# VH-VL binders against q8ixk2r445to577: the designs that were tried, part 53

Target 1, 133 residues: q8ixk2r445to577
Amino acid sequence: FFGMLQNKGLTDYCFDYNPPDENQIVGHQVILYLCHGMGQNQFFEYTSQKEIRYNTHQPEGCIAVEAGMDTLIMHLCEETAPENQKFILQEDGSLFHEQSKKCVQAARKESSDSFVPLLRDCTNSDHQKWFFK

## First folded at step 15 (VH-VL)

Design t46
Fold by OpenDDE, fold request of step 16:
Structure t46 (fold): chain C 133 residues (1-133), chain A 121 residues (1-121), chain B 111 residues (1-111)
Amino acid sequence: as target 1 above (133 residues)
Amino acid sequence: QVQLVQSGAEVKKPGASVKVSCKASGYTFTSYWMNWVRQAPGQGLEWIGEIHPSDSETWLDQKFKDRVTITVDKSTSTAYMELSSLRSEDTAVYYCTREGKYYLSYAMDYWGQGTLVTVSS
Amino acid sequence: EIVLTQSPATLSLSPGERATLSCRASQSVSWYDVSYMNWFQQKPGQPPKLLIHDASNRATGVPSRFSGSGSGTDFTLTISSLEPEDFAVYFCQQSYSTPYTFGGGTKVEIK
């Protein structure tokens, strides 16, 4: 699967990553932004290694969850995907992080009109369901 | 004006299949989710599934997973719902309905006139 | 799936009276300040008509006598003063979780 990774519950919002330096793409948080289908900041790939890969830049980035965190941070992809970069896009649309055993949920930032994907306990909420567009 | 015009009533025997069409007009067909909802006589409403016409992304109620196929024809702005292995309990009025956009949510704002599907021996 | 329970099943009132319809969800259908609950009106031989979306927003063309309120699991549709054309069946519907589900409906009938 590849393309825009869109949330089911949060209408027309997609994974979005726009690093401040295109030559240093790691270390920043993945956010949610209106799906626009333009540019490269909303293009992701779900790989056979269960990575969510940001492959519009070289070296390629892979979404990771750092220890003790609930945010999705861009790391460099590795030949063998580390455990903290493995996600399962389940049949029901839920996006499951294997290591934390939590689901990726569309969340709203406090007192803002901004949104981010966060790890939360798995529920049946459509805000935890995702599909490639 | 937004319009959803569905195909005519169907009478089918158990085990047969039925395909209902829904022609959309008055809006950009590929920009809105299209849902299918049915209503048995004198009963409530039951969601079947939805499809996004731009790429045919489809979500179904699990109970219909093996019997329902939802498709679209972008060239004619028409959505289809095919239900196979028909049973008497499938007798219902079937509606197509568009989901309008409301910033952070959707709502079924326009409905077809409904298609009665009668399953009888 | 999320189960929606509407009450009462039947509401017998006269024109001019206030109608209060309830819809209870088996779990919360709210996400922050957004409640994914909608209300529909259905008359015999017609498809449902959207009245309220996101718990409290009137759809286009819906008279001001219709209002929606609630969050979490408990929602209410209010018709401040019933008009003759308001006697119909009303359904609540949640769009918080697929599969989307509807309540059993409340029939508002003439007393």
Scores: ipSAE 0.930, ipTM 0.961, lowest interface PAE 0.4, mean pLDDT 96
Fold by OpenDDE, look of step 15:
Structure t46 (fold): chain C 133 residues (1-133), chain A 121 residues (1-121), chain B 111 residues (1-111)
Amino acid sequence: as target 1 above (133 residues)
Amino acid sequence: QVQLVQSGAEVKKPGASVKVSCKASGYTFTSYWMNWVRQAPGQGLEWIGEIHPSDSETWLDQKFKDRVTITVDKSTSTAYMELSSLRSEDTAVYYCTREGKYYLSYAMDYWGQGTLVTVSS
Amino acid sequence: EIVLTQSPATLSLSPGERATLSCRASQSVSWYDVSYMNWFQQKPGQPPKLLIHDASNRATGVPSRFSGSGSGTDFTLTISSLEPEDFAVYFCQQSYSTPYTFGGGTKVEIK
């Protein structure tokens, strides 16, 4: 699966990654932004290694969850996907992070028009459901 | 104004298939989810599934996943719901309904007139 | 799926009286300040008509005598003063989680 990773509940919002430096793509937080399909900042791939890969740049980035955090941070992809980079996109649309045993949920930032994907306890919320477009 | 016009009543035998159409007008067809909801005689409402016409992304109730196919024809702004392996309990009025956008949510704000599907031996 | 329980099943009232309809969800249908609960009115031979969306917002053209309230699991539709045309069946519906589900309905009938 590849393309824009769109949220079901927060309709028209997609995973978005736009690092301030194109030569340094790691270490920043993945956010949610209106799906626009332009550029490369909303293109992701779900791989057979259970990675969510940001592969429009070299070296390729993979979404990871750092210890004790609930945010999605871009790391470099590795030959063998580390545990903190493994996600399961389930049949019901839920995006499950294996290591934390939590689901990726669209979350509001400071009650504004800004949103981010965060790890939360798994529910059946449509805000925890995702699909590629 | 927004209008959803559905195809006419159907009478089918058990085991047959039925395909109901819903022609949309008065809004951008590819910008809103189209839902299908049915209502058995004298009963409540049951959601079947939805489709986004822009890319045909579809979500179905698991109850219907093996028997229902929802499709769209963007050129005619028409949504379709096909139900196969019909049973007597599938007898119902089937509605198409658009989900309009409100704030950060959507609501089924416009409905077709309904299509009666009768399944009987 | 989220189960919606409406009460009462039937409400017998006279024109001019206040109607209070309840809908309880098996789990919360709220996300931050948004409650994904909608109310519909249905008359015989007609499709449902949207009355309230997001728990408390009247749909376009809906009279002010209709109001919705609630959050989390408990929601209420209120008709402040029943008009003759208000006697119908009312359904709550959650859009928090697929599959979307409806309540069993409350029939508001004339006493």
Scores: ipSAE 0.902, ipTM 0.952, lowest interface PAE 0.5, mean pLDDT 96
Fold by OpenDDE, fold request of step 18:
Structure t46 (fold): chain C 133 residues (1-133), chain A 121 residues (1-121), chain B 111 residues (1-111)
Amino acid sequence: as target 1 above (133 residues)
Amino acid sequence: QVQLVQSGAEVKKPGASVKVSCKASGYTFTSYWMNWVRQAPGQGLEWIGEIHPSDSETWLDQKFKDRVTITVDKSTSTAYMELSSLRSEDTAVYYCTREGKYYLSYAMDYWGQGTLVTVSS
Amino acid sequence: EIVLTQSPATLSLSPGERATLSCRASQSVSWYDVSYMNWFQQKPGQPPKLLIHDASNRATGVPSRFSGSGSGTDFTLTISSLEPEDFAVYFCQQSYSTPYTFGGGTKVEIK
């Protein structure tokens, strides 16, 4: 699966990553932004290693969850995907993080009109359901 | 003016299949989710599934996953719902509905006139 | 699935009276300050008509006598003063979680 990773519940919002330095793509948080078919900031790939890969840049980035965090941070991909980079895109649309045993949910940032994907307890909310477009 | 015009009433035998059409006009067909909802005589409303015409992304109620196929024809702005292995309990008026877009949400703002499907031996 | 329970099943009133319809969800259908609850009006032989979306927003062309309120699990549709054309069946519907579900309906009939 590849393309824009869009949320079911949050109207027309997709995973978005725009590193401030194109030569240093790791260490920043993945956000949600209105889906658009332009550029490479919203192009992701779900791989056989269960990675959400940001492969429009070299070296390639993979979404990871750092210890004690609920945010999605870009790390470098590794030959063997580390446990904190493994996600399961389930048949019901839920995006499950294996290590934390939590689901990725579209969330609103505090005191902001912006949105981010965060790890939350798994529910049946459409805000935890995602699909590639 | 948004309009959804559905195909005519159907009478089917148990075990047969039915395919209902819904022709959309008055808006950009490929920009809005199209839903299918049914209503048995004198009963409430039951959601069947939805499809996004741009790429045919489809979501179904699991109870219908083995019997329902929802498709679109972008060239004619028409959505289809095919229900197979029909049973008497499938007798209902079937509606197509468009989901309008609101800030951070959707709502079924336009409906077809409905298509009566009668299943009887 | 989320179960929506409407009450009362039937409401008998006269024109000019206030109608209060309830819809209770088996779980919260709110996300922050957005409640994914909609209300529909249906008359015999017609498809449902959207009245209220997101709990409290009137759809286009809906008279001001219709209002919606609530959050979480409890929602209310109010008709401040019934007009003859308001006697119909009213359904609540949640769009918080697929599969989308509807309440059983409240029939507002003339006394």
Scores: ipSAE 0.931, ipTM 0.961, lowest interface PAE 0.4, mean pLDDT 96
Fold by OpenDDE, fold request of step 18:
Structure t46 (fold): chain C 133 residues (1-133), chain A 121 residues (1-121), chain B 111 residues (1-111)
Amino acid sequence: as target 1 above (133 residues)
Amino acid sequence: QVQLVQSGAEVKKPGASVKVSCKASGYTFTSYWMNWVRQAPGQGLEWIGEIHPSDSETWLDQKFKDRVTITVDKSTSTAYMELSSLRSEDTAVYYCTREGKYYLSYAMDYWGQGTLVTVSS
Amino acid sequence: EIVLTQSPATLSLSPGERATLSCRASQSVSWYDVSYMNWFQQKPGQPPKLLIHDASNRATGVPSRFSGSGSGTDFTLTISSLEPEDFAVYFCQQSYSTPYTFGGGTKVEIK
């Protein structure tokens, strides 16, 4: 699967990554932004290694969850996907992070109109359901 | 003037299949989710599934996963709902309905006139 | 799935009276300040008509006498002063979680 990773519950919002330096793409947080399909900052790939890969840049980035965190941070992809980079896009649309045993949920930043994907306990909320477009 | 015009009433035998059409006009067909909802006689409403015409992304109620196929024809702005292995309990009026876009949500704002599907031996 | 329970099943009132319809969800259908609850009106032989979306927003063309309120699990549709054309069946519907579900409906009938 590849393309825009869109949330079911948060209407027309997609994974978005726009590093401040195109030559240094790691270390920043993945956010949610209106799906626009322009540029490469909303293009992701779900790989056979269960990675969510940011493959429009070299070296390629892979979304990871750092210890003790609930945010999605861009790391470099590795030959063998580390445990903190493994996600399961389930049949019901839920996006499950294997290591934390939590689901990726569209969330609102405090007192803002900005949104981010966060790890939360798995529920039946459509805000935890995602699809590629 | 958004309009959803559905195909005519159907009478089917158990085990058969039915395909209902819904022709959309008055808006950009590929920009809005299209849902299918049914209503058995004298009963409430039951959501079947939805499709986005731009890429045919579909979501179905698990209850219908093995029997329902929702499709679209972008060239004619028409959505289809095919239900196979028909049973008597599938007798209902079937509606197509468009989901309007609102900030952070959708809502079924326009509906077809409905298509009665009768399943009888 | 989320179960929606509407009450009362039947509401008998006269024109000009206030109608209050309840819809209770088996779990919260709110996400922050957004409540994914909609209300529909249905008359015999017709498809449902959207009245309220996101708990409290009137759909286009809906008279001001219709209003919606609530959050979490409890929602209310209010008709401030019933008009003859308002006697119909009203359904609530949640769009918080697929599969989308509807309440059993409240029939507003003339006394």
Scores: ipSAE 0.924, ipTM 0.959, lowest interface PAE 0.4, mean pLDDT 96
Fold by OpenDDE, fold request of step 18:
Structure t46 (fold): chain C 133 residues (1-133), chain A 121 residues (1-121), chain B 111 residues (1-111)
Amino acid sequence: as target 1 above (133 residues)
Amino acid sequence: QVQLVQSGAEVKKPGASVKVSCKASGYTFTSYWMNWVRQAPGQGLEWIGEIHPSDSETWLDQKFKDRVTITVDKSTSTAYMELSSLRSEDTAVYYCTREGKYYLSYAMDYWGQGTLVTVSS
Amino acid sequence: EIVLTQSPATLSLSPGERATLSCRASQSVSWYDVSYMNWFQQKPGQPPKLLIHDASNRATGVPSRFSGSGSGTDFTLTISSLEPEDFAVYFCQQSYSTPYTFGGGTKVEIK
């Protein structure tokens, strides 16, 4: 699967990553932004290694969850996907992080205009359901 | 103005299939989710599923997973709901309904006039 | 799935009276300050009509006498003063989780 990764619960919000330096793409948080399909900021790929790749840049980035954190941070992809970069996009639309055993949920950040994907206990909320667009 | 016009009433035998159409107009068809909801006589409303016409992304109630197919024809701005292996319990008025967009949510803001599907031996 | 229970099943009132309809969800349908509960009005032979979205927002063209409130699991639709055209069936519906579900409905009938 590839393309925009859109949340079911929020109105037209997608995974979005816009690193401040195109040559240094790692270390920043993935956010949610209105789906626009423009540029490279909202293009992701779900791979056979269960990675969510930001592959419009070289070297390629992979979404990871750092120890003790609930945010999604861009790391470099590795030849063998590390455990903290493995996600399962389940049939019901839930995005499950294997290592933490939590689900990716669309969450409100500091204001009503800012949203981010966060790891939360898995529920049946559409805010935890995602699909590629 | 937004309008959803559905196909006419259907009478089917058990085991048959029915395909109901819903022609949309007055808005950008490919920008809004289209839902299908049914209502058995004298009963409440039951959500069947929804489809996004832009790419045919579809979500179905598990209850209908094996019998319902929702499709769209973008060229005619028409959504379709096909229900197979019909049973008497499928007798109902079937509605298509558009989900309007709000800031952080969707809501079924426009509805078709409904299509009565009668399943009887 | 989320089960919505509406009460009462039937509400018999006279024009001019206040109508209070309840909808209880089997689990919370709120996400932060947004409650994914909608209300519909349905008259015989007609499709449902959206009245309230997101628990408390009137849909376009809906008279001010209709109001919605609540969060979490308990929601209320209020008709401050019933008009003759308000006698109908009212359904609540949650859009928090697929499959979307509806309540059993409350019939507001004339006394």
Scores: ipSAE 0.930, ipTM 0.961, lowest interface PAE 0.4, mean pLDDT 96

